VH-VL binders against q9umr5. Designs and how they scored, part 350

Target 1, 268 residues: q9umr5
Amino acid sequence: SYKPVIVVHGLFDSSYSFRHLLEYINETHPGTVVTVLDLFDGRESLRPLWEQVQGFREAVVPIMAKAPQGVHLICYSQGGLVCRALLSVMDDHNVDSFISLSSPQMGQYGDTDYLKWLFPTSMRSNLYRICYSPWGQEFSICNYWHDPHHDDLYLNASSFLALINGERDHPNATVWRKNFLRVGHLVLIGGPDDGVITPWQSSFFGFYDANETVLEMEEQLVYLRDSFGLKTLLARGAIVRCPMAGISHTAWHSNRTLYETCIEPWLS

## First folded at step 17 (VH-VL)

Design xe6 (framework fv_acimtamig)
Fold by ESMFold2-Fast, scan of step 17:
Structure xe6 (fold): chain C 268 residues (1-268), chain A 123 residues (1-123), chain B 106 residues (1-106)
Amino acid sequence: as target 1 above (268 residues)
Amino acid sequence: QVQLVQSGAEVKKPGESLKVSCKASGYTFTGYYMHWVRQAPGQGLEWMGIINPSGDDTDYAQKFQGRVTMTRDTSTSTVYMELSSLRSEDTAVYYCARVGIPFSDYDWGFDYWGQGTLVTVSS
Amino acid sequence: SYVLTQPSSVSVAPGQTATISCGGHNIGDKDVHWYQQRPGQSPVLVIYEDSNRPSGIPERFSGSNSGNTATLTISGTQAMDEADYYCQVWDSRTYVFGGGTKLTVL
């Protein structure tokens, strides 16, 4: 029998966004129990990420408890950051595969229609003034805003991403690292044609330096210092990288070839 | 300024097929999901389906499954709705309508509508 | 399939308050959107997510939703408000529209 799958959606999404993914799983792994969590749907996805982590934590506990052989997580976009934090704060999780679908693991720095809708007069160059305020940190998108030209403000003001990445010290860092390292596989998915996640390499723990040149995961201080376990996971053979070109941001959960190549192999 | 401009009125015979276009301007075409809704003369609104202009991902109302096909052309910022095996009951005004939030297929309501395309199916 | 019930017509005198109901099982647990359609024109979104007004929609329009009934309220009704009004919800995997209410201002 297959392990249960838990799906966590992204910004402005709901369980409806995963209808095709559920069809693919049913075709290739019939009998799999798939739970798409309908928490923080639509506008509620703007709530602070730590609030979302607590709510999703309460929802996943009974599912994990009923699956002694383990569970898989499929976490899309912003949802991948929620799942990152879940794996760190839960000292009893039994997650085998954590599948991250185009999630901004090192943060976001891009002019997108999300910003035009939320902050109509702002551009990526000036959004740091809003996001790194106490008011801005009440919005999920600001919790992972990472302006490479104001990295000192990001490190001091980010209430979420800088902490879960170990970029700023936290009293729970050692326990969070220990918990995260319990994961069986970290499957990273993303690609150059996403069009929303900027830089797209953020889905693979790469990010801009101050000149907007992308440095890959192995050049990041969080990797080199092994702040939350990336270097240990890579050495263990537990990190899977699955980049794919030609896929836009809203198509990661509905592309059959992507599913067969990057997701299906990890749903034991 | 957001605009959705649809193709002109059509007269069809039963058994023929229909293809209505909806050209978008004034916003990022691939950033917003598009819906198709129809309205028979003197009747209410009826949802037909949704298309993702960036991924070409679609979902259709059960009533139209097997007869409807939605497509898009990103080079012209145009979505299409094709309905085959036409019947007299398919006589209606066909609308394209944009969902109100970028990159979301969630329940936001439809903020902009095309002007409508009248299709008359008669024997 | 989920069904929304609206009265076929509502009449009100100019300047009075018009109330249009939209009935559905546990509709209070759903987000309700309202559209105005004047003769020969495309629908216009007047209320979204139960009670919110889009930019450009007069303050005279308000909405509520609880239990088994959602309500569109138009205060100080004007002749220009004569139109068909449709409620809409998302149910599982489809949008459902009410049958429409013709508002007449006499």
Scores: ipSAE 0.779, ipTM 0.891, lowest interface PAE 1.4, mean pLDDT 93

Design xe60 (framework fv_acimtamig)
Fold by ESMFold2-Fast, scan of step 17:
Structure xe60 (fold): chain C 268 residues (1-268), chain A 123 residues (1-123), chain B 106 residues (1-106)
Amino acid sequence: as target 1 above (268 residues)
Amino acid sequence: QVQLVQSGAEVKKPGESLKVSCKASGYTFTSYYMHWVRQAPGQGLEWMGIINPSGDDTDYAQKFQGRVTMTRDTSTSTVYMELSSLRSEDTAVYYCARVGIPLSDYDWGFDYWGQGTLVTVSS
Amino acid sequence: SYVLTQPSSVSVAPGQTATISCGGHNIGDKDVHWYQQRPGQSPVLVIYEDSNRPSGIPERFSGSNSGNTATLTISGTQAMDEADYYCQVWDSRTYVFGGGTKLTVL
């Protein structure tokens, strides 16, 4: 029998986005109970990430309670950040594999069609004016906006990402770290042809410095200080890196080769 | 300016195959899912399916499963809809239509439509 | 299979308010989109997500959706509004269209 799988979608998505992923899981792991959470679908995916974390927390509690052997999380794009916070705020989660599917774990700094649709007159260079305001922090996309040219504003104004990454201090940081470290495996998936997540290495905890040079996870202050447990997880052998070229942002959940290579092995 | 330009009208015989093209311009082709909808003469609209221009993944309405195939060519910003084993009741205007939100197959309505391709299937 | 029911026709005099209904079981829990189709032309999105107007659609077009009925309302109806109107919803894994309502303005 396989552990239940909980799927958390991304910006502007719904459970329909995962139809191919569900087909793949049914083919390779028949009988798996897969719950794709239809919370914060479509326009509601713009709600503040802490609000989404609270809603998803309420939904996953009964699923985890019914599965004493543990559960797996598959969390796509923005959903990977929801799952990061979920694992930190839950004192009693029983997550085995946390599969982060092209999620901007260190933040986002890119001119995407999401931004052109939401803020038609904005460019990545000036979006900090909106995102780092109190009003902007009421939008999920601004909760993980990480402008490397205004890092001081990011550290002071980010109500979500800077806190869960331990980049700004928080009273609950020690408890959040303890809770996150209970995860069995952190499976990181992403690639250079994603076209949305910028830099793509954000899916692997890499990010731009002030000169837009990408520094990988092991060079990040968050890793070096072990702020929420990345260094401890890596030393434990619990971090899996699965980069794949040739996959665009909307194809991570519908590519069979990616599923077989990066996801299937972690669905016990 | 967003435009969807479809191939011209066609006359087909029963049993033949139809392939309609829809060329997109004025936006990032790979960022918007595309739908196909048809309309028989004097009848209403009927959804046929969806294609992801980026990943080339598709989903088809149950009625057309096994007869319809949707493909895309990113080098020409074109989506295609092929319908095989044509019957006289397949006589219709075929439309491509763009989903109204980028990077998502979510239910947002179809904001831009092609001009339509009339296909007449008769013996 | 999910079914949307629209009246086949609605007639209204110029300047009067036209109301087109779209009936469906618990349709208020779904997002309803409305399309206008003039003779020989492609459909045009006039309302999306129950009540939102795309850029370029006049303010006289409005929508509502609750319970088992969604409604498209056209205030101050003009001759140019004469067209077929279709409602649309997503049901699980397919789009469903209403049968269409012919609006006559005379």
Scores: ipSAE 0.849, ipTM 0.922, lowest interface PAE 1.0, mean pLDDT 94

Design xe61 (framework fv_acimtamig)
Fold by ESMFold2-Fast, scan of step 17:
Structure xe61 (fold): chain C 268 residues (1-268), chain A 123 residues (1-123), chain B 106 residues (1-106)
Amino acid sequence: as target 1 above (268 residues)
Amino acid sequence: QVQLVQSGAEVKKPGESLKVSCKASGYTFTSYYMHWVRQAPGQGLEWMGIINPSGDDTDYAQKFQGRVTMTRDTSTSTVYMELSSLRSEDTAVYYCARVGIPWSDYDWGFDYWGQGTLVTVSS
Amino acid sequence: SYVLTQPSSVSVAPGQTATISCGGHNIGDKDVHWYQQRPGQSPVLVIYEDSNRPSGIPERFSGSNSGNTATLTISGTQAMDEADYYCQVWDSRTYVFGGGTKLTVL
C-alpha cells in the first residue's frame, strides 16, 4: 500500500545507478512500485534542462494519474533540479515527498573532473565565459552554473536555474510557486564529503556570496522574498534537512545508512 | 600520465582464493569507476564486475556472484579483485580497466587497462 | 542473454581496407565499443560509442552502428594492425563482448 516512487537520475547516469536504492526500498517497503526513468541517460543528460523537464513530465503524467493517493520523487544530483521544475510547471502533480539527493539547488561553482572532461582548459573562475553564452546554455551543466563573482551575468543569462529559483522574473512565476507549494515534504539531503557539489550546502539552498562565504537558505534572497515558496514550506514544517558526512557524490544512492536515516522515513 | 599497475603472476591450487591488486596513478582515483575483465588462454574477454572506488558500491556478473568480491583502498589508490573456490577453469589473465568518464557507471568504454595478471590454477 | 557475433578471422592485403562486423539484435540502439589486442598485450580502446576515436588512435580506424550490425573499419591496413578485435556492448546489467576477430595482414 505504499505510494509509488519515481526516480530521476543525474549527470551521465542511467537507471543502473539506482540498483542498490531499489534493493533498499524493496527490503523496507516491499510491494512499492518504483519507476526509475530511463530518459536522458549518459550523454543525453547534457541536453538543456528545459528539454529534460518536458521529457520527464511526459513520463511522470501517467504514473501520477494511476496513483490518486500520491507519489514520491527521489531525484539525484542534477535530477533534483529537473524535479524542482517538474513540481513548478505541473498544474496537477500529486507529489507527497520530494527527496532531493545531493542536488545543487542554488547552483554549482566547482572545479571538478566533469569540467575538465567537457571544457579541458576551463577553470571555475573562467567558465562563466562559456556557460553564460547562448551556446553554453544548450548544456545542462551550464543551466545551473552559478558564478558568485559574476552574479549579474548569472541572473541575465541563466535560462533555467535563475528562473525556477525566482531570481529573475518570469510570467509564470506565480503559477510555478502555487504548483510547487502543493508538495507534501521537501527532503533535502547532502553533505560535506560529496566532493562534486560545490558548495555542498547548495543541496540545502545555501550558496556562496561574492567572497565565497557560504550563506545558508534563510539568508538567501529567494528565501526571504519567498520567491517559489521555501519560506512558506519551512513555516508549514514541510522542509526536512538531512545532512550526512562521509558520503561521496556517487554513494548517495548506494549507502544503506543514508537510506535508512534520510530516505526510508519519507516513503509512506 | 594515467597508469594501472597490477600485482604479479600467481599459481594457485583448486579450492584456494585469488586476490589481484590494481594500483592507479596519474588521475583522481576516487573519480572513476573500475571494472575487472578476465581472459582464459586463447579465449575472449569476459566481464566480471564493477567497483566504485569512492565506496564499496559493487556489481558482479551473474556467473561470478557469490565467488567474487571487489574492494578498494583509497589511501593507496588500489582496487582489489578476490575470487574464491578456484577451479582449473579460472586460469586466465585478469585485467582491471577504468571507465572513460568521471563519476559515472554508465557505458563509456574502458579507456585504460592494467597490464594483466596471469593466474594459473592447477593441482 | 544478449549475444554478439563476430567472424573468427578476417584477412586483408597491406594497404587495403579491413572491415570487422559485430552482429547483435537491435545493436544499433546500443553504444558499441571496440578493442584491439595484440598478442601478450592488454586490450586498447580504439573506438567508443559507435564511431568516436580516442586520442592517439590513428585516423584510419572508424566505426559505424546501425540495425543489427556494428562495423569496425580499418583503412590502409598496416602490419602493425594485426591483432584480435573485440566489440563490446552494455546489456541491462552486464557488459557483453563479442568472441573476437583475428585480423591477419598478408
Scores: ipSAE 0.729, ipTM 0.877, lowest interface PAE 1.7, mean pLDDT 93

Design xe62 (framework fv_acimtamig)
Fold by ESMFold2-Fast, scan of step 17:
Structure xe62 (fold): chain C 268 residues (1-268), chain A 123 residues (1-123), chain B 106 residues (1-106)
Amino acid sequence: as target 1 above (268 residues)
Amino acid sequence: QVQLVQSGAEVKKPGESLKVSCKASGYTFTSYYMHWVRQAPGQGLEWMGIINPSGDDTDYAQKFQGRVTMTRDTSTSTVYMELSSLRSEDTAVYYCARVGIPISDYDWGFDYWGQGTLVTVSS
Amino acid sequence: SYVLTQPSSVSVAPGQTATISCGGHNIGDKDVHWYQQRPGQSPVLVIYEDSNRPSGIPERFSGSNSGNTATLTISGTQAMDEADYYCQVWDSRTYVFGGGTKLTVL
């Protein structure tokens, strides 16, 4: 009788990462149908995010159609951005809880081994030269690269994040907002010890200003303008914030205390 | 200059425990998963398990479940594989090996291997 | 459990092409990696994800994977290529290795 759960993985990741999460769900909500999507695994997670959105959309449609009572989404890291776009482009989604597990919702501006593997000589201060090119936008990580020192370039060149956040105008913005607002609950999870998501407050729609001072969600233009519905969701009581210290980036899906505190309560 | 340097050869008696170390250098230790693979004399390669150095996330081959424990020490960039209740058939060369892609539980080629640790289990 | 089948031995003359097969049910749907192991040495990755060659591996090494068979091909085989070759895949929660093929260059 529990709603089905759909899991979307992150960068350089796969369904295997969620084996502990599935064990936790089975223990607390026995009988829950959990589908971990085996799409864009490993290196394929570098494909452009709009391409990933299309593929994941095709996979979730039949699952949602078979669950008239609704479904839950658990979306990890980069996967949280895929799920943001899914909720906006699908005019027929029936998602109850969207659980965003340490996802860079306002973007990424940090030196990580993901970047060094793909761009060995890069530093966060000069990656904008690559990411804000047409070639760079063919890589998922560049689709949510958000350099606070080159915001003009981000707004003009971002083919994904600036559009789904309503930071740049798009003909479908009104429809995307209406679709996103159909969600029952937006559960935001993240923490200061993540070590990859930079700033970690990006998981809660906070981000750097031009001086690298973090401004929280309520101070963001996207919130103040209600560009895709954050202000409306918060007023409705539909946004849940669940920060937790002591959890590194690859441990969010395998920490029992995190699961019991932040995830379990939202899996009706 | 990625290097994985393992501890030296050991001789054990049946029923004892083994603990092999693998010290990593030349890359960010917490960004790549580490695997343990063994090879009995004249036999093929056998996967034992995986450890995520960024957390305490481990998974073990069913054959070794209950006897194997993998741990790490981020301050020394070292992973450990401990195998308990040793039997004569545990005689093998034990290898640590790095997955060639950052932070992935998905199968990728093992791009760097330790030199191997010979463990002989005999009465 | 998933099983990978390799021939135990393959012989080839110097300069000729060696082919080593790796059989598995629907293996074409999996990513296959290949390792070379010389006597007394650690394995070396020679092919990853079916057909990709790591930096430092000679161009004479190539791979393919379709249907129920993956193949490692070594063109212009040299004496230094004498080694055991292992294929490897991920299946569910386990990494699976083939039994290994001893390549002899006569």
Scores: ipSAE 0.468, ipTM 0.771, lowest interface PAE 3.5, mean pLDDT 92

Design xe63 (framework fv_acimtamig)
Fold by ESMFold2-Fast, scan of step 17:
Structure xe63 (fold): chain C 268 residues (1-268), chain A 123 residues (1-123), chain B 106 residues (1-106)
Amino acid sequence: as target 1 above (268 residues)
Amino acid sequence: QVQLVQSGAEVKKPGESLKVSCKASGYTFTSYYMHWVRQAPGQGLEWMGIINPSGDDTDYAQKFQGRVTMTRDTSTSTVYMELSSLRSEDTAVYYCARVGIPFTDYDWGFDYWGQGTLVTVSS
Amino acid sequence: SYVLTQPSSVSVAPGQTATISCGGHNIGDKDVHWYQQRPGQSPVLVIYEDSNRPSGIPERFSGSNSGNTATLTISGTQAMDEADYYCQVWDSRTYVFGGGTKLTVL
């Protein structure tokens, strides 16, 4: 009688990436219906995040409708941002545990091999020139690019993250906040050895200031203003933080100890 | 310059175990998944499995499940493929091959290949 | 299990266009990759995702994929193109290779 689990993948992923996670769930919670959404797989994961949110929304509606007791979400990397938006735009979601697995919740500012592969002549210091253009905002990775040295450009140009985090005004912000607050638990997972998510504290709503000093969630304006409900959730006891060292970016969904410590307890 | 350098040729007897190494250089070892593919003399290519160099996660083709083990050593940027209970039908050239896109474990071409390791299994 | 079908051999005269087919059920819905293997050498990726060339691969190599057939096309074929060619797809939880096509230039 376990609640169904919906899995949302990250950049260049597919359902195959979660084969070990599904094995762990089957071992500890036999009979759980787990659906890994095979939408925006591979290169399609580069499509604008609002387009991905629309597609994933259409896929999750019938799953949630069949589970009146609620569902759990496990959302990996970029997929955690998709799930953030799903919880905000859906007036009727019934998500109990939202498990954010090493997702750049405050954005990304890192020189990764993804960046080198996509934009071979770019570095983190100059990617803002591409990402904060209208053309750049048609790529998912640019939708959460958060250059701490060009925060004004981020606030003006980000078509996704700045809006979903309440860093820039949107007509639907009040409704999005109300919808997001219906979540039972927000389980944040991440760690210093991820190697891709930069800063790794972005997975816990921490981020760089203009000097690249990390400020934790409670020091962020979005938290202090309670822009989308983080302060309310924390006061309610609904935020769980589960940092773990020694886990690289592609190993979060295949590490048994991580699963048993951070994920398994929230799959009622 | 990306290079994958494999260990030298082996001659084995039926029932023995094989362990082939593949040392990577010229790129970030932990950013790219590694595959093992074999080719029997005069035959086509056959996928054996995949290993994540940054984690210890693997997946093996059903044909080799129970006989194959893939491991890695990040300190030497080396992946290993071990095949046990060898039969004469395991005579083949064994290749390591890199996935062409970083952090991707599926549905991608293999952009760099090792030189191959010839393994002959005879009694 | 998913099966890729290739002709065993294709022969072309130097300078002519060689066409190598790779048949599979609804293969047009999959991404097809092509490898060239010369005798005694490792495979070399010549086309990825149906029609894209890796850096260093001559423009003579092109690919297409629709319906039930993917095609590797080599224009202005040269003696050095003589090799075995393999198509490859991902199906479910496995990588599937075609049986290979020996290209003879004579």
Scores: ipSAE 0.750, ipTM 0.883, lowest interface PAE 1.5, mean pLDDT 93

Design xe64 (framework fv_acimtamig)
Fold by ESMFold2-Fast, scan of step 17:
Structure xe64 (fold): chain C 268 residues (1-268), chain A 123 residues (1-123), chain B 106 residues (1-106)
Amino acid sequence: as target 1 above (268 residues)
Amino acid sequence: QVQLVQSGAEVKKPGESLKVSCKASGYTFTSYYMHWVRQAPGQGLEWMGIINPSGDDTDYAQKFQGRVTMTRDTSTSTVYMELSSLRSEDTAVYYCARVGIPFADYDWGFDYWGQGTLVTVSS
Amino acid sequence: SYVLTQPSSVSVAPGQTATISCGGHNIGDKDVHWYQQRPGQSPVLVIYEDSNRPSGIPERFSGSNSGNTATLTISGTQAMDEADYYCQVWDSRTYVFGGGTKLTVL
């Protein structure tokens, strides 16, 4: 029998957004128990990411307990950051494949329609004034806002991303690293035509420097210092990179070719 | 300003096919899902389905499955709804309607509607 | 087979408060949207997610949703508010609309 699959959604999603993904899994791995967690749906997806992590943690515990051979996570967009934190805070997770589906793993710095809708008078160049305030950090999107021109503010004010990436010290960092390293496979998916995740290489732990030049994962201090285990996972052969062109942000969970190429092989 | 402009009224015979267009302007076309809703004369609103303008991904209400097809053309910012095997009970005003939240598909309200396309199916 | 039940009609005098109900099993757990439709016109979103007003909708419009009933409230009702009103929810795999309520302002 196949390991259970747990799906964690992104910003403003509903569980029904993943209907095509569930159809694909049922076709290729019939009998797989797939649970799309319907917590923090819609506007609740704007709640602070640490609050979401706590709620999703409570939901995944019984699923993991019933699957001693392990589970797989498929985590879309913002949900990939929730899953990053879950793997770090849970001392007893049994996740085999963590499939990160176009998630801003090093953060977001882009003028998207999300930004225009949520903060209509803001631009990416001035959003740091809102996001790096205590009030702004009460919104999930600000928890992973990473302005490369105000790295000092990001490091001091980010209540979530800077901590889970080990960019700012935390008392639990050593335990979080140990827990994260228990994952069997880290499957990174993303692409240049996403149109929302900016830079798109954030899905592969690449990000802008101060001149907005993208530096890949292996050039990041987070990787070089092995802050939460990326270097160790790569050395172990546990990191899978699956870039695909031609996929827009809302199509990662509904494209059959992407599923067959990047997701299906990791659903044992 | 956001506008959804639909094609003009049509008269059809039973068994024929219908294709209604909805041209969007005033916003980023590929960022907002589009729905189709119809209303028979003197009756209420009925949901038909949804299309993702950026991924060409569709989902249809069970009642219309097998008869309806939704498509889009990103170069013209236009969505289309085709309904085949028309019956007299398909006489209705057909509306396109935009989801009010960027990149969101279900569970949200529709903030902008087209002006409607009256389709009369009569022998 | 989720069903939303609305009264077919409601009548109020100008300046009075109109209330339009939308009944559904555990509707309080769903997000309810409300549309106004004047004769020969397209629907207009007047309330989204139970109680929020879109830009341009008068403060006279408010909504609530609890238990098995969602309510659209129009205070200080004006002649221009005369229209059909529809409630809407997402249920599992489909949008469901109420049957509509004709508001008559005397």
Scores: ipSAE 0.776, ipTM 0.899, lowest interface PAE 1.4, mean pLDDT 93

Design xe65 (framework fv_acimtamig)
Fold by ESMFold2-Fast, scan of step 17:
Order: sequence, then structure tokens, then C-alpha cells
Structure xe65 (fold): chain C 268 residues (1-268), chain A 123 residues (1-123), chain B 106 residues (1-106)
Amino acid sequence: as target 1 above (268 residues)
Amino acid sequence: QVQLVQSGAEVKKPGESLKVSCKASGYTFTSYYMHWVRQAPGQGLEWMGIINPSGDDTDYAQKFQGRVTMTRDTSTSTVYMELSSLRSEDTAVYYCARVGIPFGDYDWGFDYWGQGTLVTVSS
Amino acid sequence: SYVLTQPSSVSVAPGQTATISCGGHNIGDKDVHWYQQRPGQSPVLVIYEDSNRPSGIPERFSGSNSGNTATLTISGTQAMDEADYYCQVWDSRTYVFGGGTKLTVL
């Protein structure tokens, strides 16, 4: 009788990465149908996010159609941005709980081993030159690169994040907001010891200002303008914040205490 | 320069336990998954399992379930593989090997290998 | 239960092209990695994801993968290439290695 769960992975991940999460769900909610979407795995996770959104959309439509009582989404890391866009572009989604597991919802600005592996000679201060080019926007990680020292370039060049966050105008913004607001619960999970998501508060819609001071969700222009519905969701009591210290980036989907505290309560 | 340095050769009796260490240097230890592979004398390579160096999550090949335990110590950048209830068939060179992509845990080639630890199990 | 099949040995004269096959059901749908192992030494990754060379591996090493066969090709084979070669794939929840091919350069 539990609603089906759809899992969307992150950068360089696959369905195998969620083996422990599936074990936890089976233990606490036996009989739950869990589908880990095996699309854009490994190196294909570098494909542009709009391409990924289209592919994941095609995969989730039949799952949602078979579950008239609704479904839950668990979306990890970069996958949380895919799910953000899915909820906006789908005029017929029936998502109850959208569980965002350490996702850079306001973007990323950090020197991680992902960056060193992909662009070995680049550092966070210089990556804007690559990411905010047409070529750079063909890589998923650049679609949510948010350099707080070049916010003008981010707003003009971001083909994905600035649009779904309503930071730059788009013809579909009104319908995207209407669609997103159909979600039952927005469950935000993240923490200071993640080590990859920078700033970690990006998982809670906080982000750096031009001086690298973190401003929380309620101070963000996208919240104050209610650009895609955060203020409306918070007023409805539909936003859940579940920060946890001591969890590294690759451990969010394999920590039992995190699962029991932040995920399990939202899998009705 | 990336290096994986393993503990020295061991001789064990059937029924004893083995614990091999693999110390990593030259990269961010917690960013790359580590695998363990063994090779019996004159035979091919056999995958034993994987460990996430930044967490407690592991996964073991079915053949070794119940006998193998993988752990790590982030303060020393060291991964351990412990194999219990040893049999003569466990005589092999044991290797640690790094996955070739940061934060990826499967379907990636192993770009750096330890020098191997020879374990002889005899009565 | 997935099985990779390699010839036990391949022999070539110096300067000739060596071809080592790795057979597996629908292996063309998988990413194949190749390792070189000299006697008493650790394996060395020579090809990853079917056809890519790691930094430091000579250009004479190349790979391909289609249908039921992946192939490692060594052009202008040298004495230093004498070694055992292993193919590897991921199958569902485990890594699978081929049985290994001993390359002899006569």
C-alpha cells in the first residue's frame, strides 16, 4: 500500500549506487515498488541537463500513470536538479514527496575532484570562462555552475539553473510554477560535511552573495519573488528541512540514521 | 604521484583470519572508491568487493559474503580487507585497486593498483 | 554467471600486430577495460571504456568492442609487451574478468 518510489541519481552515479537505500526502504516499508532510473549513468551524466530531463520524463510518465494515489521522488545530488525541472515541465505529475538528497538547488561554486578530473587546469575562480560559454553549457556540471563573483554572466549564460529557478525570464515560467506547486512535500536534505556541494546550504536554497557570505532561502530573491513557488510551499507547511552533520557526499544514500531521520517519514 | 602501498606477505593456517592494509597517497583518499581483487597462483583475477572510503558502505562478491569485511581509516588514508575462516583455496596475491573516476563506484576501470600481498594458507 | 572468454595464448613476431579477443554475450553493450600484467607485477590499465588509452600508454595499443567480441590490438609489437592480458566488464553487481591471454613475442 505504500506509494511507489522513483530514484534519480547524480553525477557519475548509477542504480548500483542506491543498493543500501533500497535495502532500507524494503526493511521499513516492505512491498514498496522502487524504480531506480538507469538513464544517463556514469559518463552520460555529463550530458546537458535539459537532455536528461527529457529522457527521465519519458521514463517516469508510465510509472506515474500506474500510481493514481501518487509517487515519491528521491533525487540525489545533480539528480535533484533533474527532478526540479521534471516537476516544472510535467503538467500531469502526481508527486507527493520530492526528497532532494544533497542537491545544489541554488548552484555550485567549489573546487571538487569532479572539477579537477573534468578540467584539470581550472579552479573555481576561473571556471566561469569555460562554463558560461556555449561549449561549456553542453556539460551538466556547467548547467548549475553559479559563480557569485560573476552573477551577471551566470544569469545571462545559464541555460538550465537560472531558468528553472526563475532568476532569468522564460516564456514557460508561469506554467512551470503552477506544475511545481502540485508537489505534496519538498524534503530538503544536506549538511556541512558533504565536502562536494559548495556551499552546502545550496541544498536548502541558500547561496553565496558576492562576498561569499551565505544567504539562506528566505533572503533569496527567488524566494521573495516566489518565482517558482518556494514561498507558497513554505506557507502551506510543505517544505521540510532535514540537515545532518557527519555525512559525506557519497554517503547520503547509504547512511541508516540519515534514512531513518530524514527519508523514512516521507515514504507513506 | 598516486601510490597504493600494501602490507607484507603472510603465512596463515586454515581457520585463521587475514587482514591486509592498503595505504593511499598522492590524491584525495575519500574521493575514490577502492576495490579488492585477488589472484591465486598461476590463475586469473577475481573481484572481491568495494568500499566507499568516505563512508561505511561496502559491497562484497557473493562468494565472499559472510567471510570478508572491508574497512577504512581516513586519518591514515588506509583501506583494510579482512578475510576470516581461511582455507587452502584462499592462497593468493591480494590487490587493492582504485576506481578510475572520482566518486564513481562501478563500471569504471581500475587506474592504480597496489603492489599485491601474497598470502599462503597451509596446514 | 556472466563469462568472458579469452584465448589462453597468442604469439607474434616482433613488429607484427597482436590481436587478443574477449568474447561475451552482448559484450558490445558493456564497457570493456583491459589490463596488462607482467610476471611478478601488478596489473596495469592499458585500455578503458572499450577504446580509450590512459596517459602514458603507447599509441600502438587500441581497443574495439561490438556484438559479442571485444578486441585489444597491439601494433608494432615489442618484446616489452610480453605479458598476460585480461579483459574486464561490470555485470549487474560484480566485476567479471576474462581468463587471461599470455602474449609471447618471439
Scores: ipSAE 0.763, ipTM 0.889, lowest interface PAE 1.5, mean pLDDT 93

